# VHH binders against q9y6x5: the designs that were tried, part 53

Target 1, 379 residues: q9y6x5
Amino acid sequence: LPPKLLLVSFDGFRADYLKNYEFPHLQNFIKEGVLVEHVKNVFITKTFPNHYSIVTGLYEESHGIVANSMYDAVTKKHFSDSNDKDPFWWNEAVPIWVTNQLQENRSSAAAMWPGTDVPIHDTISSYFMNYNSSVSFEERLNNITMWLNNSNPPVTFATLYWEEPDASGHKYGPEDKENMSRVLKKIDDLIGDLVQRLKMLGLWENLNVIITSDHGMTQCSQDRLINLDSCIDHSYYTLIDLSPVAAILPKINRTEVYNKLKNCSPHMNVYLKEDIPNRFYYQHNDRIQPIILVADEGWTIVLNESSQKLGDHGYDNSLPSMHPFLAAHGPAFHKGYKHSTINIVDIYPMMCHILGLKPHPNNGTFGHTKCLLVDQWCI

## First folded at step 1 (VHH)

Design f31 (framework vhh_8dlx_2)
Fold by OpenDDE, second read of step 2:
Parts: C-alpha cells; sequence; structure tokens
Structure f31 (fold): chain B 379 residues (1-379), chain A 121 residues (1-121)
C-alpha cells in the first residue's frame, strides 16, 4: 500500500506549552511516536508564511508568501487573510499536495490549510474545504478521515488545520495561565478526538500523522508600545504590514523615511531591504517592502488608534517563544524518541521521503530528521 | 444520569433492512453529537457514523451506501437505518454520545448497552 501522511497544524502552539501544561492525549501520541521539542520556524513568524514553508520547504523569500499582508508594487495587488484566493501569490512555489496529486494513483485532501483552497499551478486538491473558521474541528476531521479512507485514487497526503491556540493566545496572552490552560485542554481533547477517530476507522496503525504548528506566541503589554506616529507622519508612508514586523512602503524618499524611523525606539530595529540580516532569509523577493521594522520580543508597533493584543507573534525566528513543536506517529516514525530541534523547512523533505516523492528544490535538510525515521540511520 | 438505550435489533435475513433506535435521557440531547458504533464477534469496535448537534451526518466510507443516521431532538432519539444487510453486518450496535457540540473523545464515556443484530439466512 502506498504510504499515507496526515499533516495537522494547531495554529500558534508554542513549543514550551508542552512543558508548562498537561496534554494527556498529545503525550500519549508522543509516547507512541516522536517529538521534536522545538522547531525553528521561518522569519516572519506568521501564519501564512510558515504554513507554506512547511509544505514547500522554502524560506519566505523563495516561496513568495512573505507575510499575512502583502502588496505587490507591479500588479498593485494586495494579499490578506480575507483576500488570499489569487493564485498569483502562491504560484512562486509548488506545495507538497500538488506534487503528490500529480503523481500516478495518488490524490490529496485538505481541511483549511492555508493555500489549499486555491488552485496553485492550476492544481487544487482533489478533496478540500473552503476556508471557514466557523466549521468545527469535528467536521474538518470527519471529512479528512473520510477522504483518507475512501478515495480513488487514494488520498495519500492530507492536511488539517485548526485556528487554536493562536486566537486565544492573541486574546489572553500566553502568560494567562487560567485562560490558556482551558484553551490548551481543548486542544488536547481535539488531539484525542483525532486519534480516536483514526483508531475507530482502522487508520491509526497505517497512517503517518504529523502534528505541528506554525509559530508560538509572546506576551505583549500596554507598557511595551512603539508608536510610529511619534516618529514619522503617517502621510509619508503606506503600512503594508504592522506588527511586530512592519512593512513600510515610503511615499517620499526612502532614505528620509528610514532616517525618521531608524531611531524611533530602542526596542525596534529598522532595516532597509538590502540590509535585512541574512539569517532571516528575507530579502530576495519583490514582495518584501523597502523598509521593515522589527520590534523586540513583546513589543508592539502601533499607530495612535491601534488596538493591542495581549499576545502576538511574527518576531525574530530565533526566539524560543516563536517556536512551535512537531510530534509524529506512524509506520515511518520511531516510537518513544525525542529530538531537540529542527528547522521548519526540514519537514518538507521528510514528508517527501515518507511519501516517496521527489522533492522540489528546497531549503530543508533531510539529514536533520533522519533520527525520527525508522528506515534511516541516526548519526 | 446519562442513559442511552438501543433497540430494534434482532435476526434479519440478508438483503433486508433494519432500523435501530437509541433513546437518550439525562442530558440535553440536542446539544450533543451522537455516534453509532458496532462490534462484530471477535472483532474490535467499528465506527459507523455520526450526526452532529447541527444535524450534519458523517459516515464510515465502507458503510456509507448502506446506512443513514438521523435524529429527533423532540423525542431524544437517534436512528440508524441499515439497508441491504449482509452476514458481515452481524454485530452489537451501540449508540454513543460525544462531548458537547458533538466532539469526539478518545474513549466514549457514554454509550448504550448495545443491541444485537444478526444477519442470517
Amino acid sequence: as target 1 above (379 residues)
Amino acid sequence: EVQLVESGGGVVQPGRSLRLSCAASGFTFSSYGMHWVRQAPGKGLEWIGNINHGGSTFYNPSLKSLVTISRDDSTNTLYLQMNSLRAEDTAIYYCARTDYLGRWSEYFQHWGKGTLVTVSS
């Protein structure tokens, strides 16, 4: 039988939640599988970019989803969470579900993973759900498992996406133990639901399952604000993305805008596009704006009338608070193995290996995940 | 106390149809998703399908063409219509409640004692 893989994302699940909260279902899942304690995600540490990095193995500059909000100066198009359906934004890369589906006797399924309801390279998953946040996890899970169990050609790759604990992290902040414990308990229960569903359908032993996330969450505060209006007149630039990494499109001379912003706050680094640190791999794309502002951890870039979240993400990808985890179970994975860290782009070549797919050129390193796999040498 | 009582089982000939009922009490029935599960002799549990609190139905792909799940919230009753029964459909059939709003759980905490369906010539 061809190998099957289900990729599950719980948005905004910070890695250290596993240490600070109880997850009986997830821990059981891990006990019978593998855990990567920290996954270094890509900069910017936002939802759309990182989810696309997982399924392409590419840095943001390469796959072209460089933020949740984007602007293309040539076409004058805008990208946002409410406007993400134009293939123009996605076609700079080939996600794994497309690669999989283009193979003989294989099909892909998707439940609301970013980009899966868009035809990319004129290909859309054979089975998918249009994104709708109101659709329950149960319904998403039911559809995914149905497709995995009864499709022709068989579904060999599937994705499942859920919006928590990200939404709650934003609302309550990750340090709100009372509220976050409740939220994370629900997440663990959903994992229990997933496992139980797979067992009940007889899929559990033969299906490879990866549970991961795109980013973490850091605590924000009203006491840690960077007000851009104090540094520059709003008429001098267009804000393409705001916080914690602001994308600035100057309306006047770029240098003038830069000079007004460079000393705006000691808790914010200001970069011309060409000066963005190489470690971010966030330079070589036209969709990256001429100036970016990067707030320090826990600081929020605001305008005078901006609402503030108690938690946020998008910060430096070297920060532990921004890191998600990865757990996996199935025939391809060891049992009871824990690994310290991988890069989020490493997931793609691993998934390709599991599925027997030839990977597109990517930034991942297959060697980083060998210890997770039963058919590989762990050196 | 949560109670689920299955009924309608019995001996039936192959090719026939059978309708099972599950009477629920002790909780707000309309607020929960309900599932049908069966266990054939010597086999593990097999999920048949479910109906969520909103009335949407989901089925095991292997059984989808043969079963229909419905609910009557006014009478707190869950139904399983089975058509074209086969010998392999012989099993104890259970109804089970999931968490609030129809969520699954790793182990069903609330289910009936089951009703036996025997398909034989």
Scores: ipSAE 0.000, ipTM 0.258, lowest interface PAE 13.2, mean pLDDT 92
Fold by ESMFold2-Fast, scan of step 1:
Structure f31 (fold): chain B 379 residues (1-379), chain A 121 residues (1-121)
Amino acid sequence: as target 1 above (379 residues)
Amino acid sequence: EVQLVESGGGVVQPGRSLRLSCAASGFTFSSYGMHWVRQAPGKGLEWIGNINHGGSTFYNPSLKSLVTISRDDSTNTLYLQMNSLRAEDTAIYYCARTDYLGRWSEYFQHWGKGTLVTVSS
């Protein structure tokens, strides 16, 4: 019987939520599985970029989804934060569901994971749902479990995406204990529902399940704003992305725009593209703009106005507040094992190993995750 | 200073209709897209729909037959018309502005305080 894997993402699930709130269902899952306490994501720490890094094992400069809003200097195409289904944006990498379908005779299934409703290299997930935030977790779970049990060729890779706790993290901020407690309790109940459904359908014992997230969340404030309009007039540039990483396309000489921005705020770093720190792996792609502004943790870049956003992400990926966790259970994984840290790009080669797939060249290191796996020796 | 003020909520009986308003100030309203979002007690945020600066509307498919979004740029007001209200429509309803002029984003920098709609028989 081929190995099966279900990859679940709860958007914006900051790793330290596990230490500050109670998760009885998730703790039961971890007790008989594995926990990675911190996952170091890729820069920028945004939803679309990190979800695509999980399934490709690539840095953003390599897979091409470099932000939730992008402009490609070569083709002059623009990618909006709305659902843009142009395959052009996704074709710089091969996600795991495409590899799964092209190797052996296997199917993939998807409930809302970013990119799964787009044909990539002329291949779309065998079963998928068009993105719609209003579809309940239960309906997503019902479709995934139906496809796992009733598909020919068999579904061996399935994905499930849920928008919380990210939406509430933005609205209330991660320091709002009352609201975040309520939201996170709901997430834990959904994890309980997931496990119960898989047990009832006879899937639990033979299915590998990974529960993870794309990024964390940090507290913002109306007192921590960077007014870009105080630095530079709109006539000098086109704004491709705003906050907390601003992508600036100059309309005049790049050096003149840089000089107007360079010393505008003590809470923002201004980089010419070639000066972006090497540790970000955020330089070698035509979709990365000539000037990038990076706000300090908890600071919001605005255009001459206030912001009511109380939580945000996108900040430096070295910040623990930006890190998610990874929990996993199933025949491939040890029971009761805790691991400190992996890189988010390491998830892809681990998943390829579990599924018996040959990974495409990637930035992950299989050695970093082998201690999680029963068929491997860790050093 | 950007301000969004929702109104029109209250206690309504099942099967009735209700129109919510959002009064906007502190920015050029006609230049921005606007959204309606709701949160039921003990549940997460649910997107209802949006209207762009040109008046084109996009709805949550599960709610499309039950709601209509419109705007009046002369009064800086956004509207949500709800028909055939059910107990499950009990929620705090928020209007929200996109984070950039003329662009749509799911990440809002400006939300109103909300207006409570309670559907009870």
Scores: ipSAE 0.012, ipTM 0.451, lowest interface PAE 8.3, mean pLDDT 89

Design f32 (framework vhh_8dlx_2)
Fold by OpenDDE, second read of step 2:
Structure f32 (fold): chain B 379 residues (1-379), chain A 120 residues (1-120)
Amino acid sequence: as target 1 above (379 residues)
Amino acid sequence: EVQLVESGGGVVQPGRSLRLSCAASGFTFSSYGMHWVRQAPGKGLEWIGNINHGGSTFYNPSLKSLVTISRDDSTNTLYLQMNSLRAEDTAIYYCAKVYESGRWTPLDYWGKGTLVTVSS
C-alpha cells in the first residue's frame, strides 16, 4: 500500500511555546516520533506564503504567494484572505497535493489548508472543504480522517489547518501567560483529539503525521509604533500590505517616495525592490512591490491610528519569534529523536520522499531532514 | 456492567429506510459519546458516525447524506436512521461507547451488532 501522510498546521504556533507552556498530548506525540525545535520559515513570515512554501518547497518569490495581500500591476488583480480563489495567484507553483492527486491510485484531501479549495493547474483535491473559519476542528478532523480511511482511490496525502494559536496570539500577545496558557491548552487538547481519532480508526501506526506551523508570534505594544503619516502623505502611495512588512506602490516618483520613507524610523528598514536582501529570497517576483518597509521585531507600522494587535508576525524570518516547530510521527519517522533546525522549504522534499513522489524543482534540501527518517542515514 | 444492545436490523429492500436502536446500560449514558460502526461481509470495520455527549453529530463523509444519528438520554438509547439503503449497506451494525467523555476517545465497549441485509 502506498504511504499515507497527514500534514497538520496550527497557525502561528511559535516554536518556543513548547518550552514555555505545557503540552502533554503534543509531548507524547513527540516522544513517539520526532521533533524539529525550530523551523526557519520564509520571508515574509505570513500565513499564505509560508503554508504554500511548505507544500511547494519554494521561496515566496518562486511560488508567487508573496503576502497575504497582493497586487498585480499588470492584471490589476488583488489578492487577500477574503479574495484568494483565483488560480492566477497559485499557478506559479505546483503544490504537493496536486502532484499526489495526479498519480495513479492516489487522491488528496484537504481541510482548509491555504490554496486547497482552489483549482491549481486545473487540479483540485478529490476531497476538500471550502474554507470556513466557523467549522470546528472536530469536523475538519472527522472529514480528513474518514477520507484517509475510506476513500477510493485512497487518500494518500491530506492537509488539516487550524487558525489557532495565531488568532489568540494577535489578540493577547504571546507573552500573556494567562490567556495563552488557556489557548495553548486547547491546542494541545486538539492534538489529543487528533491522536485519539487516529487510534480509534486504526490509522495511528500506519499514517505519517506531521504537525507544524507557518510562523510564530512576537509581542507588540502601543509604545512601538511607526506612523507612516508622519513621514509621507498617504496620497503619494498605495498600501498593498501594511505591517510588519509594508508593500508600497508609489503614486509619484519611486525615488521620492523612498526618500520620504528611508529615514522614517530607526526601527524600520526601507528597501527598494532591487535592494531587498538576498537572504530573504524576496525579490524576483513581479508581485513584490517597488518599495517594502520592514519593521523591527515587535514594532508595528501604522497609519494615523493605533494598533489593536498585541501580537504579530511577518517579520524577519531569522528571528526566533517567527519560527514554528515541526513534530512528526509514523512509520517513516524515528521515535524519540529531536533535531535542532530545518528550513521550512525542506519539508516538501521530505514529504515527497515519504510519499514516493518525484518532487518538482524546489528550494528545499532533502539532506536536512534525513535524520528524521528511518530509511535514511543521518549524515 | 456496560451493556450495548443493537436492534432494528433485518432484511430490507433497496431504497427503503431503516432505523436502528442501541440500548445502553451500566454507565451514565448522557456523559459519553456514542458511535455507529458497521462491518460488511468480508470487509473491515467502517465508521459510520458519532454523536458526542453534547449532542453534536459527525458522519462519515461517504455516508453523511444517508444517515442520521440521534440519542435519547432519558431512555439511554442511541439511534441510527438510514435512508435510501443500497445492497452495499448490507452489514452488521454496531454501536460503541467511547472510553471517556469527550470528542475523541477509544471505543471501549461494543454491542453484539444487528444484521442489516439489503436485498431485492
Scores: ipSAE 0.005, ipTM 0.240, lowest interface PAE 12.6, mean pLDDT 93
Fold by ESMFold2-Fast, scan of step 1:
Order: structure tokens, then sequence, then C-alpha cells
Structure f32 (fold): chain B 379 residues (1-379), chain A 120 residues (1-120)
């Protein structure tokens, strides 16, 4: 029987939530598995980019999903949360489900993970659900577990995505303990449901399960707004993405636009593409616009209006508030082991190792995850 | 703070076209993705399509040939153009705003809806 892995993402699950709230089901999962307390994600700390980094092991400039809203000046194509089905956007990398299907005679299954309802290099996940936010966690779980038990060739890699706690983090902010407590308790209950379902179906003992997330969340305020319209008129540029990382495509001379923006706010850094800090690994892709604005943590870039956002992400990936965690359980993992930090790009080569797949060239370092695995020497 | 006001509904003959409008206020309209959703009498919600802040559209495949979504950021107005209307298009039509730009962000505000009745 080939090894099997289920990768689960709870969008926007900030690592510090584990220390400030009670998670009895997740704690039981961790007790017999492993916990990585912080996962250092890629910049920008947004949903589409980081979900694709998890399954490719690549920085955003290398895999091509550089934001949740993108424009390609060469092809004149637009990408958004409502227009993400063109394979053009996804074809700069090979996600693990494609490798799983092509290197081995194995199937992949997907419940809503970003990119799994798109043919990438002419390969789509063997079993998948078209994205629909109204589909319950239980229905997603039912489909994944059915496919794990009833597929030929066997499903060896499966993904499961859930939109919370990100949606509530945006609406209430991570410091709203009353509302966040309710949301996080519900997520812990869903983790309990997941474990119970796998046990009832006889999958639990032989399945590797990873529970992780793409980013964290930070508190925002109507007192921390950057009004872009106060700095530059809309007629001078096309706005590709707004906040907290704005992507600016100049309609006039780039230097003129840059000079109008450069000193606009003490709470925003303005970069010409070639001046973006090397540590971000966010420069070498045509989809990265000529001018990038990066707001300071908790500051929101707006166009002449108040913001209803009480929480946001997308900020500098060195910020602990932007970091998710990783928990895992299964035959490949040690029991009761805690690790401090890994990079989000390290998850891909670890998953390839567990599944016996040869990874495509990637930015991850297998050595960073060795101590999590029973078949590796940890020094 | 946020207001979405749908208009343009009413009784329309089968086979005709109709354009619905949604007037937005209380937020920077040009920065947010917008959706159209409908609910037929006694049925669940059916997603029609959406448009991002940049003007890119994505439609329910079952409706793609019959509808067009557009926006006018200068007037803070969202439009739904419907062609070849049939009795089955009778529904309350809602416009809705995303909380944040991004695939997984839920809709945080809905208008009160406008009724479209397709009848001869």
Amino acid sequence: as target 1 above (379 residues)
Amino acid sequence: EVQLVESGGGVVQPGRSLRLSCAASGFTFSSYGMHWVRQAPGKGLEWIGNINHGGSTFYNPSLKSLVTISRDDSTNTLYLQMNSLRAEDTAIYYCAKVYESGRWTPLDYWGKGTLVTVSS
C-alpha cells in the first residue's frame, strides 16, 4: 500500500491563537504527533500566494502567483479571486498533486485548495470539487474520505481547505477575544470531527495528516489608514492590488509616479521593483508591478474612504503576527515532538519525501523538517 | 455605513433583456469585488457571477452565455445585463460586496434585493 497524506488548511490561523485559546481536539492531535510553533510564510502574506508556495516549495516570484490580484503586462491578462481559472497563471510551477499523478500511477483528491480546480500543465487533480464557499466542512470531509477509500489508482495525496478563521479575523480583528473565541472553538470542533471520521473509516492509523495555514492576522483600525488619493490622482496610474501591499502600474513616467508616492505616508514604504528588499524574494517576475507600496503592520491603504477591516494580512513576512503553525500526525511523524520554526517552502520537499516523490527544484530545505520524521536522523 | 441599493427589477416579458443596477455607498467602490446572487421563490441562493476592482469577471457556467456583469467606478454603480429572460429567471436579485479582495473572503454586505418577474 503506498503512503498516504491529507493536507488540511484553515485559512488565516495565526500561530499565537494556539497560546491564547483552548484547543482540546487539536491538542490531542499534537500530543500524538508533532507541532511546529511558527511557519515563516512567503511575501506577500496572502492566501493564493502562500497556498501555492505550500504545494510547490517555491517563492512567489518563482511560482507566479504573486498576489490575490495580478496583471500581466505582456499578455494583458488579469487575475483575481473571481477570475482565477486560466492555467496561464498557475503554469510557472508544478504543484505536488500534479507530480503525484505523473511520477507514480496514483490519484490526487482535492476539496477546495487553491489551484486544484484548474488544469495545470494539462493535469487536474483526479478528484476535485469546483470552488464554492457555501459547501460545508462536513461535505468536503465526506468527499475526501470517500475518495481516499474508494479510488483506483489509489488516492495518495488529498487536500482540504476551509475559509475560517480568516473571514472572522478580517471582520472582527484578532484582538476581539469574544468573537474569535467562538470561531476558534468551532474550528477545534471541526478538527475533532475530522479525526473521528478518519478513525471510524479505518483511515487514521495509516494516514499522514498535516494541519496548517497560509498566514496569520493583525489588528487594524480606522485610526491607521493611508489615503492613497491624498498622494496621487487616479489618472496617473492603474491600481492592480490595493492593501496592505499596493501594486501600481504607471500610466505616465514611472519616476514621476514614484516621486508622488515616495513620501506620501510615514507608515508606508514605496519601492521601485528593482529596489524591493532581497529578503522578500519578490522581484523576479513580470507579474510584479513597476511600483510596490508596503504598509506597516496594522495600517490599511484606502482610496478616499474609511475601512471596515478590523483585521488584515499581506504584511512583511518577518512579522510573527503573519505566521501560521503546522501540526502533523501519522506513521511518518514522531509523537509528542515540538519544533520552533520552519519556512513555508520547506513543507513541499517534506511532503514529497513522505509520498516517495522526486521533488521539482524548489526553495525549501529538507534538513529543516528532518526532526519531525521517524525515518530521518535528527542531530 | 455600507449601503447597496439594487434597482431595475419589475415585470418583464419572456425573451426580453433587462439591466439591473446596484448603487454603492459608504466604501471605496473601485477597491472591492462585487457579486450578483439571486433567489427564486422557495429555492436556495444561486450565485450569478462577480467582478473584481480591475473589471475582470467570472460567471456561473450555467448562466455565462445569458449574463454580463460590469461596473462604473465613476458613479459607484454595478450592473447585471440579462438577455433572453425565461420564467425560471424569476427571482430576487442581490448585489453583494466582498469583505476583502481574495478568493476565499466571504460576502460581508448584501443589498435588500430587487424582484424580477418574468411573465407574459
Scores: ipSAE 0.000, ipTM 0.160, lowest interface PAE 19.1, mean pLDDT 89

Design f33 (framework vhh_8dlx_2)
Fold by ESMFold2-Fast, scan of step 1:
Structure f33 (fold): chain B 379 residues (1-379), chain A 121 residues (1-121)
Amino acid sequence: as target 1 above (379 residues)
Amino acid sequence: EVQLVESGGGVVQPGRSLRLSCAASGFTFSSYGMHWVRQAPGKGLEWIGNINHGGSTFYNPSLKSLVTISRDDSTNTLYLQMNSLRAEDTAIYYCARHWDSGYKTIYMDVWGKGTLVTVSS
């Protein structure tokens, strides 16, 4: 007509928040749509990697955004500044907004989704906002809905990103019921505002809307610290990323660094790159360092100091605390259907199907999401 | 004890340059990104810019042409070079340690006590 899709992310929205708090607006959305209770994200369970996996359908080793802080061994480039706009980091994959603009002459719109303010393969969203955390949800929503209604060629794919409940999850920890209740109630109100705005503008009945997240959150503590300085001197290695997955670049023999670290803590696994478990799909990229340390859930790796954060993510992707959810509504989706689990890489081929796009090669399986869709058979 | 100590503030005439320093102790300075933030009298905090552990810098666009951030990992010192100072630059200047846990959200977990810069006019 062509079909239209709005993809919304609330960063750090742990799946089990849905069972522990009341979400009247989100529940009304789900009643007339679909809910996937758990989305199994990719390892490592961090913001940049998982947001890029949603829009490419690829594991981190394949799309190249392997952490929020990275070092590329081939080019010797560093990425640890959240405002670094070097396309180099994002060019190992083709995100859906690029495909949308190139396969059919359609427009894409973006309000703050990771990567949308960077030209990727010389292509940037037709309409976008440069990242600024101070911009309100209301302003992001106003721009997205304006672009959905008033664009030629038409905006058929739009994204909207919001920093909560991740920021509060880090500050208070997910077990702080009083603070998290206030934060999650505000998010539910924003979902109510979103639905009301789409109805007011005549978009609601013909727009497919996905509400999802990139990861969950787990409780941390000053009693659960791993002091790396107790095991190895900083002169033996360069630290690329610290916690809860530490990326170690040795300055001496790799085996010597490994031997100093392997018995550092019973709450941390130490891997040579080739020994990283296959189930993580976190090995085949030059940005993955020669030694990777993986902390157990709720443990924080530190350098001879305390940590201010009461919540964190990045842990093993098999942990339910790391899983987000997915809810969707629109003409492509069944009404009142609940599904148990999908993989986060499955979202991309589903979105391509809804938009009529040919997906780039990806790690998702369309069959995993077809039960959500009205034009598919559920075996 | 993790600590940041700013220095180099004082009274300076309009149009002149000033370099601020921030001495870090109690942590592995070379492994962290660092920020400069200021607060003018009676106003909120204004972010100036940051430098990552690899030396790449990002600036507030309204200040980019007027400031330069650098670091010396051998002396655990962060610097802010300011040029063409104006009365509006009168503020307490803070250095802070970067903590990046999410997408483009600027977290700062350790702050100095600040150094006062007064531009006379």
Scores: ipSAE 0.039, ipTM 0.525, lowest interface PAE 7.0, mean pLDDT 90
Fold by OpenDDE, second read of step 2:
Structure f33 (fold): chain B 379 residues (1-379), chain A 121 residues (1-121)
Amino acid sequence: as target 1 above (379 residues)
Amino acid sequence: EVQLVESGGGVVQPGRSLRLSCAASGFTFSSYGMHWVRQAPGKGLEWIGNINHGGSTFYNPSLKSLVTISRDDSTNTLYLQMNSLRAEDTAIYYCARHWDSGYKTIYMDVWGKGTLVTVSS
């Protein structure tokens, strides 16, 4: 039988949640599979960019989804979470479900993973759910597993997305033990449901399952605000994205805007596009705006207002608080193996290997995941 | 006190146009994105569209051709222009303040009481 892979994302699941909270179902999953304790995600550490990096193996500058909110100066188009359906934004890369879908005797399925409801390179998954936050995890899971089990051509790659614990992390902050314990328990229960469903259908032993996330969550506070209005008049620029990485489109001379912002706060780095640190791999794309502001961990950029968020993400991708985890189970993976860290872009070549797909050029390193795989040498 | 107050609703004939207003008070209006949402009788909430703090607009694809959202920051007012109204557009229309967003998820923390729009012959 051709190998099958289910990729599951719980949005905003910070890696160290595994250390600070209890996950009996997830721990059981890990015990019978593998764990990568920390996954270094891509800058900026937000939902759309990182989910697309997982399935393309590319840095944001390469796959073109550089933020949750984008603006293209040439076409004057806008991208946002409420306006993401234009293939224009996605076509700078080829996600793995498209690669898989185009293979003979294979099909892809998706339950609300970013980009899966958009025809990319004129290809869309044979099975997919239009995004609807009101649809339960159970319903998403039922559809995905049904497709994995009964489709022709067979579904060999599937994605499943869930919005928590991100939303709750924003609301409560990751350090709220009482509320986050409740939220994370629900997540663990959902993982239990996933495993149970797979076992009931007889898929558990033959299906490769990856459970991961796109980013973590850092604690924010009303005491850590950066007010841009204190530094520059609102009329001098357009905000394409705000916090914690602001994308600035100057309405006046860029240098003037830069000079007004560069010393705005000791807790914020201001970069001209050409001066963005190389380690971010966030420079070589026209969709990156002329100036970006990067707040320090836990600081929030605001416009003369308080923030309602007690948690946020999007910060420097070297920060542990921004890192998700990766757990996996199935015939392709070892049992009872833990790995310290990989890069999020490394997931793509691994998935391609598992599925027997030729990967598109990518930024991942297959060597980083060899220790997770039973058919590879661990070095 | 943070407050949103919708106005402009009423009974209108099919094919007509209507402009709703939302008056904001108690916060720096210009710093926030704003949304329009409606609820038809017996139906759930339906997102119409939004305008961000920078003036960019985004719409429900099913309604895009029929609605226009705008704002006047000098008067702290949000607008919803509706054209070619149909019976199915009958609903309570709400304005709401943007709080946050995720992947295709909208979070709104302040809501108006709504204004009723009835489209009937």
Scores: ipSAE 0.038, ipTM 0.383, lowest interface PAE 4.5, mean pLDDT 94

Design f34 (framework vhh_8dlx_2)
Fold by ESMFold2-Fast, scan of step 1:
Structure f34 (fold): chain B 379 residues (1-379), chain A 120 residues (1-120)
Amino acid sequence: as target 1 above (379 residues)
Amino acid sequence: EVQLVESGGGVVQPGRSLRLSCAASGFTFDDYAMHWVRQAPGKGLEWIGNIYHTGRTFYNPSLKSLVTISRDDSTNTLYLQMNSLRAEDTAIYYCAKGYRSLYTKPFDYWGKGTLVTVSS
């Protein structure tokens, strides 16, 4: 039987939650597997961009999902994270489930991972669920385990996505220990359910399982707002995305818009597209707007309104608060090994190696993850 | 009222074959996927396989060479054919009603089970 891999994401699982809360089920998983303490995600540190980076190994400027809300200057199309099924947005890269289905006689399965309910290069996961946040974790788990056990050709790559702790992180903020404790305990219980279900179905011993996340979370406040309306009139620009990274499409001369914004707040950096720092790898795509505003950690960009978010993400990817973790268990992985840091783009070539797939050109470095794997030498 | 009644269990010698039946009532049988699940003594539940309303079958890879699932929609009956039985196949066998869609939860009702004992 070919190697099998289940990739699980708990949205917004900040790495340092592992040190501040107890996770008995996750700790049992890690004890017999591997832990990467910090995963350095891609900029912008948002859900859609980072989930697509995990499965393509590409920076956002290369895979084309550059934000949760986008505008393409060439085609003049608009993307929002609600109900947009146009393959145009996803076709700038080839995600691993497509490669898995095209290189060998193999199937892929998906329970809600971003992009899996869209045909990409005319290919959709062999088994998938249309995105619906109301579908329970148990229903997603029942479907993916059914498909892993009951497919011809065999499902060798499966994905499972869950919206927590991100939704609660936004609502309560990561500093609300009482509410976050309850949410994180529930997630640990779901991890326990996952492991128990895989053992019950005879899948556990031969399945590689990765548990990871797309980003972290930082505390926000009504005392840390940047009001764009205090600096520039709405008639001068079209707003493509707002906070904490604002994407500005000028309606007048770009230099005039830039000059109105550049000294707007000491807690926001204003970049012309060509001046965006190279370390972000966020410049070479028509969906990146002519002016980008980047708020400092914990600051929220608003338009004459209060923000109800007590936590947020999207900030500079050098910030530890934006980093998730990665834990893994299975025949491909060492037991009881801890690694400090990898880049989120490194996950893709590692997964290709485990599955025996030839990776598409990508921004990851296989050498960064080799110490996790039993069939590799670690220096 | 949904009812699932398994039959055909009993004592069988190693290497022999056995066919289990499940009689279904209280729902439109030919609209739903049907499943077989077993539980060996002292072990958890092990999913065996299913058959969709289209007749398409999926099996636990560990058991694929041992079992065949079929259905007769005219008699509302689900079957599990087991070949080359081993002592480790001793278990209570359950049939379960699934969903019409491949994209939803796999089962909502279970039978009471039938015991299969493989011994010489």
Scores: ipSAE 0.000, ipTM 0.119, lowest interface PAE 21.7, mean pLDDT 88

